VHH binders against q9lnl0. Designs and how they scored, part 35

Target 1, 290 residues: q9lnl0
Amino acid sequence: QLRHGFYEGTCPPAESIVGRVVFNHWDRNRTVTAALLRMQFHDCVVKGCDASLLIDPTTERPSEKSVGRNAGVRGFEIIDEAKKELELVCPKTVSCADIVTIATRDSIALAGGPKFKVRTGRRDGLRSNPSDVKLLGPTVSVATSIKAFKSIGFNVSTMVALIGGGHTVGVAHCSLFQDRIKDPKMDSKLRAKLKKSCRGPNDPSVFMDQNTPFRVDNEIYRQMIQQRAILRIDDNLIRDGSTRSIVSDFAYNNKLFKESFAEAMQKMGEIGVLTGDSGEIRTNCRAFNN
Below, E stands for the ipSAE of ESMFold2; O stands for the ipSAE of OpenDDE; V2 stands for 0.75 times the mean of E and O plus 0.25 times the DockQ between their complexes.

## First folded at step 19 (VHH; framework vhh_podentamig1)

Design u4 (at its last look DockQ between E and O 0.01; V2 from the best seeds 0.00; counts 0 for: pae O 13.5 > 2, unsure alone 63.9 < 65, placed apart)
Fold by ESMFold2, look of step 19:
Structure u4 (fold): chain B 290 residues (1-290), chain A 117 residues (1-117)
Amino acid sequence: as target 1 above (290 residues)
Amino acid sequence: EVQLVESGGGLVQPGRSLTLSCAASGFTFSTYAYGWYRQAPGKQRELVAAIYGGDTRYADSVKGRFTISRDNAKNSIYLQMNSLRPEDTALYYCAKELYDWGSEDYWGQGTQVTVSS
């Protein structure tokens, strides 16, 4: 029983408090949008948007953070700061799952992406197991991706909006796209640039969107068309017949992309949510309640 | 044939250092996430350190003492273990994580680390 304005009666400043915390972090570090997008996606596709990803492991109990595929997820301190402020104003009221949802929505808008409403009323999960983590890697086929997204209720258009929209900001380490650097069909100027950038020590990173790396916009799809996609999965979207027309539509219509991305983010934020008396309202997002 | 072969374990005195190695073969090394995990008798397997394209994460109990690294040319990942304590005693596993939605991870057979006088 998600609804708009769930906290209007119980914590009127909830969304504004989250927004201010997110803005303060984003103002100092524009990579916050990429961090929160990845956080929400990794949380929602693993047994639903219940903030299970936020649970710290202990020596007695591993968590989803105990999986290497989550090693790159960051921004947990933003959620913690928002939760700390919310607990002072409205104790035991605003779930960590809702904080992640609101924070991600606000960070997208800050980065020039669509401004959209989210429903709230999520409760926090009581389970965080490493064995539940099932995520797509950068080299999976379009067919595998379609099957995975279908299993969580998303059609191909929603998938293309989420994959490209999720990669319009953020970075990829050089080790993850060596196959692209070796691909003679990749844009030759970008290949040369990447060969140079990737010679540095400690597995350096490049922006996935080479033109507007801090903006949520359709530029990533234009890069795909121009054979400038950094990751194999992104290049596959323009190569595969089942997705290439959608990529083209987004590349040539930023309004369509932004509307599609907003709708996709709204749907993703509602996967497998706990509401009513299910789950809990954590007082510390890193730990289950006593 | 996918293989992960751990080495470098052994008996060591408290306060000393060890380097664990995990040699990978039978697959393209660079695009996967890797982790070092450990399991003491009667305990659950726990993540010690993970690496994915240069991003790293450490268990709180080892932060500041252990360092995970990778060498793409040698298809290997490493765990540098400094300031070893008796509670670090465990069977240490290297794991390769798969990216496919429905696939499970691959684990090595483990290398024993014993920290005792």
Scores: ipSAE 0.325, ipTM 0.706, lowest interface PAE 4.4, mean pLDDT 90
Fold by OpenDDE, look of step 19:
Structure u4 (fold): chain B 290 residues (1-290), chain A 117 residues (1-117)
Amino acid sequence: as target 1 above (290 residues)
Amino acid sequence: EVQLVESGGGLVQPGRSLTLSCAASGFTFSTYAYGWYRQAPGKQRELVAAIYGGDTRYADSVKGRFTISRDNAKNSIYLQMNSLRPEDTALYYCAKELYDWGSEDYWGQGTQVTVSS
């Protein structure tokens, strides 16, 4: 049911509107790419790309957003703004799920990442349950990660592409990598830098990619090879025999990474999507229609 | 057979410019990252510039002076060196892969650059 140009007949300006909104935000804040990538990932890997992550919790009804691992997800205002504009031009036509997908795609391109097309026609889910949220932690083993990704149809290469692709623009709170700061195998200069950065109050954040934090490129993989991975999972990727060669390939071949990442993103964006008469088209991305 | 051939080195006075070339053969050129390294006498080999995809990286010592570029049609990498300094004197190598990335590198024979008054 998903198809390229889904809105050509119903809302021709749909993708351009989303793109414009994303650009405006990105231009003001280059971390938008990381925000949207994380948003899409945290949405899609939890019961599919149905925008369930966007639902605000209420006193009576918790949502996926209530879960601790989702507490740091950002970019909701971007989705809201796009939705608002779309509702004016094409009422009840473009799903929040599609907005997230398009927005993420566009933000990747803006950050120098690969340009890729996405099929659209997603509908919004009718469920947002905290109990559904099963996200991996930063210290997870490669084996555990592989298993988790396989459970949703991803192979090892795709996993490495998604993890690195996200982390190359992503940020991590200091609390997430205290084990790394204590690791004598970590680059000593980086370790010292991180210790200093993490002295601040309120659990400061650092860029996982210390060189090109605003660019979607293969730099994160180079950092892994250089013992400069910040998160344990990233360090594990280069150390584990099942992922080492993939990391190396991406590190040496940015084109390969970009192609792989584009494919991975397209695949991820289609996990468990609702189409046709399933789900709904929300008028407010933060709330169910009923 | 993978081959990298550097050229363009020579003796120049400080402040002058020089362009190094690296001709690659034996592999799909457009898909790899490339770098220029240099090794001065008694010093370790160091990365000078790198290019991967559309991204470029430079050592701090050459930023603003050196420019790395590629021509896929010619299977060539270039290093434009401006405002040369005596400390730039070294044997310059072209690499198909980058040493600091921890994998096997393919190197040419190198081209000597000497900056002296």
Scores: ipSAE 0.000, ipTM 0.227, lowest interface PAE 13.5, mean pLDDT 91
ESMFold2 (binder alone), look of step 19: mean pLDDT 80; pTM 0.801

Design u5 (at its last look DockQ between E and O 0.01; V2 from the best seeds 0.00; counts 0 for: pae O 6.0 > 2, placed apart)
Fold by ESMFold2, look of step 19:
Structure u5 (fold): chain B 290 residues (1-290), chain A 117 residues (1-117)
Amino acid sequence: as target 1 above (290 residues)
Amino acid sequence: EVQLVESGGGLVQPGRSLTLSCAASGFHFSTYAYGWYRQAPGKQRELVAAIYGGSTRYADSVKGRFTISRDNAKNSIYLQMNSLRPEDTALYYCAKELHDFGSEDYWGQGTQVTVSS
């Protein structure tokens, strides 16, 4: 069972070790928050928060890393570094799934987002199959998004907090928003800027939050209202009647956004978790034990 | 609405190079993940390389030798295969990887690559 302070008796420094590793990486590279948010989301929505995403493929067996939608997930070395230190202090004690959860929580706070507690006690999954991967694409409709989030137990308000909150930091590659550049309803000055930015080689990227790209805040929702959302999935939130008022509420109340985002992240971190005797405690986050 | 047509396969000597092409058509070509897969006789299909936006991933057996790329203007995906080995012999497929809710994957018919003396 998940509880606050699960490791207080078995590995008292567990959360502080993860926090220090995350801070060291974040201090040198502010894009760590975006990397860890994406990692946790992609792990949790695929058969639960069991660190299945972390498994490396082998010659004989693919893993979730073998699908193209996960090609851009990064930051695995941060989890590895935390795990390595934890194994020296508390062998076979702290799960990789808990490291991902704690690391993401800490990276959000470092980026100016909400500070919140997470429950711990997750164990690591025993499968990582490409066929299990189903994720939202950047052009999906609100109706499809609602169905996807409902299938993992989230209401519309939680969905809007996670989609926008997950995009308040980080970048999108030009290939993912070509439809936005063609949309005459997009803010014309931004659209012109993006056309120029996207002329470069190697599929250039832009910040999804054009104003506060390294802060977890409500800005993205203000940009949605101003017709400046980069991705179609984000623009759909302000255009659709089922989500528009929630976007407005977050855009005009940063405290409400931060509280809602914290609650949404707590709920996401508990999807389909393995506890008790289920799963394992991996010694190497990239490979199943034995 | 989505079509994937592979080309560029053939017979080649070990150590040489080939470029595979995959021509795609669809409403939002650039927003999907694409992959090159291969299947040798009697073996399971395996991912060789994947691309999503500017991000790429490779099988360990081809890392450093193969390069996946895309040309959004031509709706095309490419696989540059250098330093080919006999074990690279397989039928190579281009795939539109729709691990997206509400969509299904689509596969091309394949192009044969044979590496032998």
Scores: ipSAE 0.396, ipTM 0.735, lowest interface PAE 3.4, mean pLDDT 90
Fold by OpenDDE, look of step 19:
Structure u5 (fold): chain B 290 residues (1-290), chain A 117 residues (1-117)
Amino acid sequence: as target 1 above (290 residues)
Amino acid sequence: EVQLVESGGGLVQPGRSLTLSCAASGFHFSTYAYGWYRQAPGKQRELVAAIYGGSTRYADSVKGRFTISRDNAKNSIYLQMNSLRPEDTALYYCAKELHDFGSEDYWGQGTQVTVSS
């Protein structure tokens, strides 16, 4: 079972090692927080937090990583580095799933987000199948989003917390919000800025939070209220009656957001986890032990 | 440039009332939370009242006596202080984005409130 301090008896330095690795990367690149958040989300919402997303595809065996929605996921090198160090100190002890969870938590805190504890004891999955990947697109309706999140046990508030929490440090390729830059309801100054930014080749990226892109805070919700949401889903959150009040509350109350986000992250990190004798402890996070 | 400017402080006798005002500029006023803090000599700064959209929070020591409000049209926050006590004597600060979970507050210069017979 998952528990706080799972590694106290087997690998006491486990969380410290991960934290150190994350800090080093974050210090050099503040987008690490966004990367790890996306990684954990894309892993957990697809058949549970079992690090299945980390498996590299081969010519013979595709993986979740092969799916288009996962093509932009980053941070694998951070997990690899942490795993490498852990294997030296505590061989075959700390799962990749736990490393992702710990790393994400720590990166959130570094970015000014809430500090929260995580229970550990996750094991790594034995399956990574592209067909399992069902991720929402940027233009999804709020109703569809709510339904999707409910299917994995998340209420509307948790959904809004996770979406905004991720987007407040996240980036979006221009191709994902072409509908928005054509929307007359969008802030005209931002629209103009984005049009200019998107003139570049190779589908440039922009920060979804234009004010504090490196901080885990409630700015994304303020941007929504200000008609400065970049993705359609974010704009829909403030416009839809089922989520409007939640967005508003988070926008006005950063404490509430952070508390909600912390809770949401803890909950998300425990979706469909493998424990005990289930799954395995990978020695390489990118491959099954076989 | 973000600015918060407090006003309305002064010397009053116990039992009297004061209204503090905070004028904000340099940001989208309507989308932030605000609060009043106070710092007495030799004491730490403490939260007096906070307002989140429409919801409010008060320190126990001022509940029932103080009322925080906001006017988005005027980009202003107010603190109505009734039944003032000598222990309410302090430098009162207006804050944007209340401190929580590592968040950074923005403070004005403060306005002095002195309650004395």
Scores: ipSAE 0.022, ipTM 0.329, lowest interface PAE 6.0, mean pLDDT 92
ESMFold2 (binder alone), look of step 19: mean pLDDT 80; pTM 0.803

Design u6 (at its last look DockQ between E and O 0.01; V2 from the best seeds 0.00; counts 0 for: pae E 3.9 > 2, unsure alone 61.7 < 65, placed apart)
Fold by ESMFold2, look of step 19:
Structure u6 (fold): chain B 290 residues (1-290), chain A 117 residues (1-117)
Amino acid sequence: as target 1 above (290 residues)
Amino acid sequence: EVQLVESGGGLVQPGRSLTLSCAASGSYFSTYAYGWYRQAPGKQRELVAAIYGGNTRYADSVKGRFTISRDNAKNSIYLQMNSLRPEDTALYYCAKELHDFGSEDYWGQGTQVTVSS
């Protein structure tokens, strides 16, 4: 089973090693937090937090990386570096799924977000199929989102914390929010700015959090209230009666947001985990053992 | 209802180039992920290239030779295939990824690419 300090007896330096690797990457490149948040979310909501997303496709076998909605996931080299160090110190001990969980937690704290403990003891999955990948798109309704999150055990408050909190850092490409640019209810100054930014070549991107794009904080919810959300899925949260009050609570209380986001991230990191004798401890996070 | 129509296949000599096109119908074209897939006789269908937002991904066997792109005004995605090899011979499909929980991907009928001397 998952527990705090799972590796204290078998690999005492496990969390410190991951933390150092994450810090070194984050210090050079603040976009690490966005990359790891997306990686963990895409892994956990697709058949559980088992690091199935990390498996590279081969000529003979596709993987979850073989679908378009995962084309933007990056940061796998950070997990690889941590795994390499861990295999030298504690061979075949620390799972790739736990590395992703710890790395994401540490990157959130580095970006000014909440500090929180995570339970460990995850094992790595034995399948990675493109057909298993089901992720919500940027224009889905709140009702569709609520059904999806309920199907994996999350209530509406947890959903709002994850959707908005997951977008407090990172970028969205212009192709994903053209409907927002055409929306007369969007803040007119931002809409005009986006029309100009989106005329560039190669599908330009913008920060989803216009004010604090490298910090994990509640600013995205304040942007939603001001009609400045970039993605339709985010704007829907302030417009829909089932989520509006939660958005307001987070927008006006950063402490509440950070506590709610920490709890939501802890719950997400425990979806469908493999423990005990289930799964494996991968020696290379990109490939199944044998 | 989404319809995907591929074109641009044909017979070509090794080392030459082709451009495949996929015309998509339906609303919100640019918000979906699209991919080019191929299937040679006796082999599994494989991803060749995918595009979602500004992100692209390529199979290792085509990196540096193939480029996926899209034109939102024409609701079309393209696969530019350079330096073609006999191993690229396959039926090429365009796919739209409908991952809104409970929906299935939509596939075109395919366009044949044959690379031979």
Scores: ipSAE 0.384, ipTM 0.750, lowest interface PAE 3.9, mean pLDDT 90
Fold by OpenDDE, look of step 19:
Structure u6 (fold): chain B 290 residues (1-290), chain A 117 residues (1-117)
Amino acid sequence: as target 1 above (290 residues)
Amino acid sequence: EVQLVESGGGLVQPGRSLTLSCAASGSYFSTYAYGWYRQAPGKQRELVAAIYGGNTRYADSVKGRFTISRDNAKNSIYLQMNSLRPEDTALYYCAKELHDFGSEDYWGQGTQVTVSS
């Protein structure tokens, strides 16, 4: 089972190694936080936090990476580097699932987000199937979102924390918010800006948080209140009666947001984990051992 | 660029009252948190009072004596200081929170408050 300090007896430097690798990448590219957050989310909400997302597809065997919604997931090289170093020091000891969890945690802290501990002892999954990938789209209703999150054990507050926490450092392709650009309720200045940004080829991306895209903070919620939400779901969060108060609370209280986000992240990171003799410890995070 | 401008400081006798004002520039004033800090000579800067929306918090040393308030129409924050004490002597700063109130994004120049007989 998961526990704090799982590697104290088997690989004492495990978390330090991951942390160092993450820092080095983050220091060069502050978007690392967004990348790892997205990675962990896309992994965990699909059949649990088992690093199934990390499996490369082959001609013969597609993987979760084959799904369009996962095409934009980044950060694999960070996980690979961490895994490589760990295998040198502690071969076949630290799972890719734990690496993702630790890396994401550390990247959040680096970006000014909350510091929180994570229990470790995850094992890597033996399945990566595109058919398992069921992710919510950017135009989903709040009701649908709530239902989806409840199905995996999350309440409304946790949902709002996770959505905003991810989006406050996240990016969105222009194709994902064309409905918003046409929405007269959207801030006119932002709308104009986005129209310009989206004129470029190859479906450009924009920061969902236009003010502090590299910081894990409550700014995204303020922007929701300001009619500056980019994605429809974000706009819906502030408009819907079931989430409005939560958005407001987070917008006005960064401490509350951080606390809520930390709790949410801890909870998310433990969804459907494999422990004990279940799954495996991959030597290569991109491939099953067998 | 956001600017914070404090005013209202001065020299007062113990037991007297003083009201500090902070004028904040920028849009969406009501969506941000604000606070007052103070720094006495040789001491670290400390939080005096903060306001999140309508919610307020105070340092223990000023509870019951100081009141923080805001006027959204004027983009201003106020600190009503009653029953002033010599230990309240400090440079008082207005702060705006964009990210973390513990690491404020914007500070004013400060206004000096001196409480002395």
Scores: ipSAE 0.043, ipTM 0.524, lowest interface PAE 2.9, mean pLDDT 92
ESMFold2 (binder alone), look of step 19: mean pLDDT 78; pTM 0.789

## First folded at step 21 (VHH; framework vhh_podentamig1)

Design v1 (at its last look DockQ between E and O 0.01; V2 from the best seeds 0.00; counts 0 for: pae E 16.9 > 2, unsure alone 62.5 < 65, placed apart)
Fold by ESMFold2, look of step 21:
Structure v1 (fold): chain B 290 residues (1-290), chain A 117 residues (1-117)
Amino acid sequence: as target 1 above (290 residues)
Amino acid sequence: EVQLVESGGGLVQPGRSLTLSCAASGFTFSTYAYGWYRQAPGKQRELVAAIYGGNTEYADSVKGRFTISRDNAKNSIYLQMNSLRPEDTALYYCAKELRDLGDEDYWGQGTQVTVSS
């Protein structure tokens, strides 16, 4: 059973330890928030928030990390550091799934986003199969996105909060938005800038939020309205009648966005969780226990 | 349409080096994870090296000797194999998105590496 303060009796410093580890990494590298947001989303939408994404492939066993949609996920060392410290203080107590949840919440607050409570009590999954990965690419239609989000329990407003909120920080590689560079409806100055930025080798990346790339705020929705969205899916949100008004609401009301994003993140963190006697408490987040 | 073509194998003496290449076509190369696998005579196929996100992974038997890399401009993945040993003799394959080892219909012809005096 998930509850607030799950570890108050069994590992009182659990959340403070995770918070300090996250802060130390974030202080050195402001891109931590983007990394953890993506990590949690990719973990939770694939068979629930059970830290199955964290499992490293071996020579005999591929994992969710083996799938291309997960190729850009990073920040696993932050989870490892938090887990190592937690195992010293509270052996076999705090799940990797809870560490991801707490770490992401804390990184959002550090980046100026909403502060919100999360329930804890997640246990870690016992499988990490590439075939379970059903992540949609950046060019899908809004209708396809709505269907996918509904299948995991999210309404349209929650979807818009997660898509835009997840893209207010972080980067996208040029290979993912070539259709945008060719789109004559994109803001002409930004399109020219992107053509130049994307000429480099090794699939360069650009910030998805051109104005406040290190802050969790509503600026991405303002950029959508201004025809400056980097990814096709983000531009689709302002173009499609089913999502247009929600984009506008968030663009003109940062408080509404932050409240909606916090609620969406809380809901996402509870998808398909393992509790009670299900799953395990991994001692190493990269590998299943014996 | 999607193709991965291995090359660069050959016969070499122990202690020498080879570079394997994997040329990719028919898809957006830069968005995927890649792996090199090998199958020695009488052995199961094994993952030798993988590149995904900001990470690389190596089998213990090759760690420190082999290096996987990618060149997005050439749509290619490479395996630099240094300090080769007779035990590295195998048919080497590249793969897009790491695969279950039991999927026999997936694997192509590979490129042979033979390490012998």
Scores: ipSAE 0.000, ipTM 0.144, lowest interface PAE 16.9, mean pLDDT 85
Fold by OpenDDE, look of step 21:
Structure v1 (fold): chain B 290 residues (1-290), chain A 117 residues (1-117)
Amino acid sequence: as target 1 above (290 residues)
Amino acid sequence: EVQLVESGGGLVQPGRSLTLSCAASGFTFSTYAYGWYRQAPGKQRELVAAIYGGNTEYADSVKGRFTISRDNAKNSIYLQMNSLRPEDTALYYCAKELRDLGDEDYWGQGTQVTVSS
């Protein structure tokens, strides 16, 4: 069972090691927060937080990484580095799933987001199948999104916290929001800016949060209200009656957002986790032990 | 340029009322939280009232006497102060993005309120 301080008796430096590794990467690259948030989300919402996303595909065995929606996930080198150090001091003790969880938490805090504790004791999964990957697209309706999140035990408020919180950092490729650029309701200045930015080759990227793209804060919700949401789903959140008030609350109250986001992240990190004798402790996060 | 300009302060006798105003410019007014702080000589600045969305909060010392409101059309925040007391004497500041409500706050120059017999 998950508990706070799971490694106190087996690997006391576990969280410290992960934290240090994350800090070093973050200090050199502030996009680390967005990367790890995306990684954890893409892992957890697909058959639970079992680090199945980390498995590399082979010619004979495809993995969750083989799916197009996962092609842009980053941060694997951070997890690898942490795992490498942990294996030196605590061999076969700390799961990759826990490393992802701890790393993501710490990266959020570094980016000015809420500080929150996580229970640990996760084990790594034994399955990584592309067919399991069912992720929502950037143009999804609020109704569809609500249904999807409810199916994994999340209410509407938590959904809004996760979607907005996840988008308050990081970038989106131009191909993901062409429908927004064509939307006359979008802020005209932003639309013009995006059109210019997206003229470049190789599917350029823009910040989803145009003001504070490296900070975990409530700015994304303000931008939603201002008709400056980049992704359709974000725009839908402010337009839909079922989520409008939540977006507004978060936009007006960063403290509320942070508290809600912390709770949401804690909850997300515990979706479908393996504990006890289930799964395994991988020695290499990119491969099953056997 | 972000700007908050307070007005409405003055010298009043105990029991009287004042209305403070804060005019905001240089940003999208309707999407932020606002509040009033005050700082008396030799004391720390303290939150008096806050408004965010449809919610208001007040310090215990002013509950029932002070009312914070906003007018989005005028980009303004107001503080109605009733039943003023000598201990309400302070420099009052209008704030955007209160520290306890946000990560970044912006302060005006303040308006002096003096309550004395």
Scores: ipSAE 0.014, ipTM 0.315, lowest interface PAE 7.8, mean pLDDT 92
ESMFold2 (binder alone), look of step 21: mean pLDDT 78; pTM 0.783

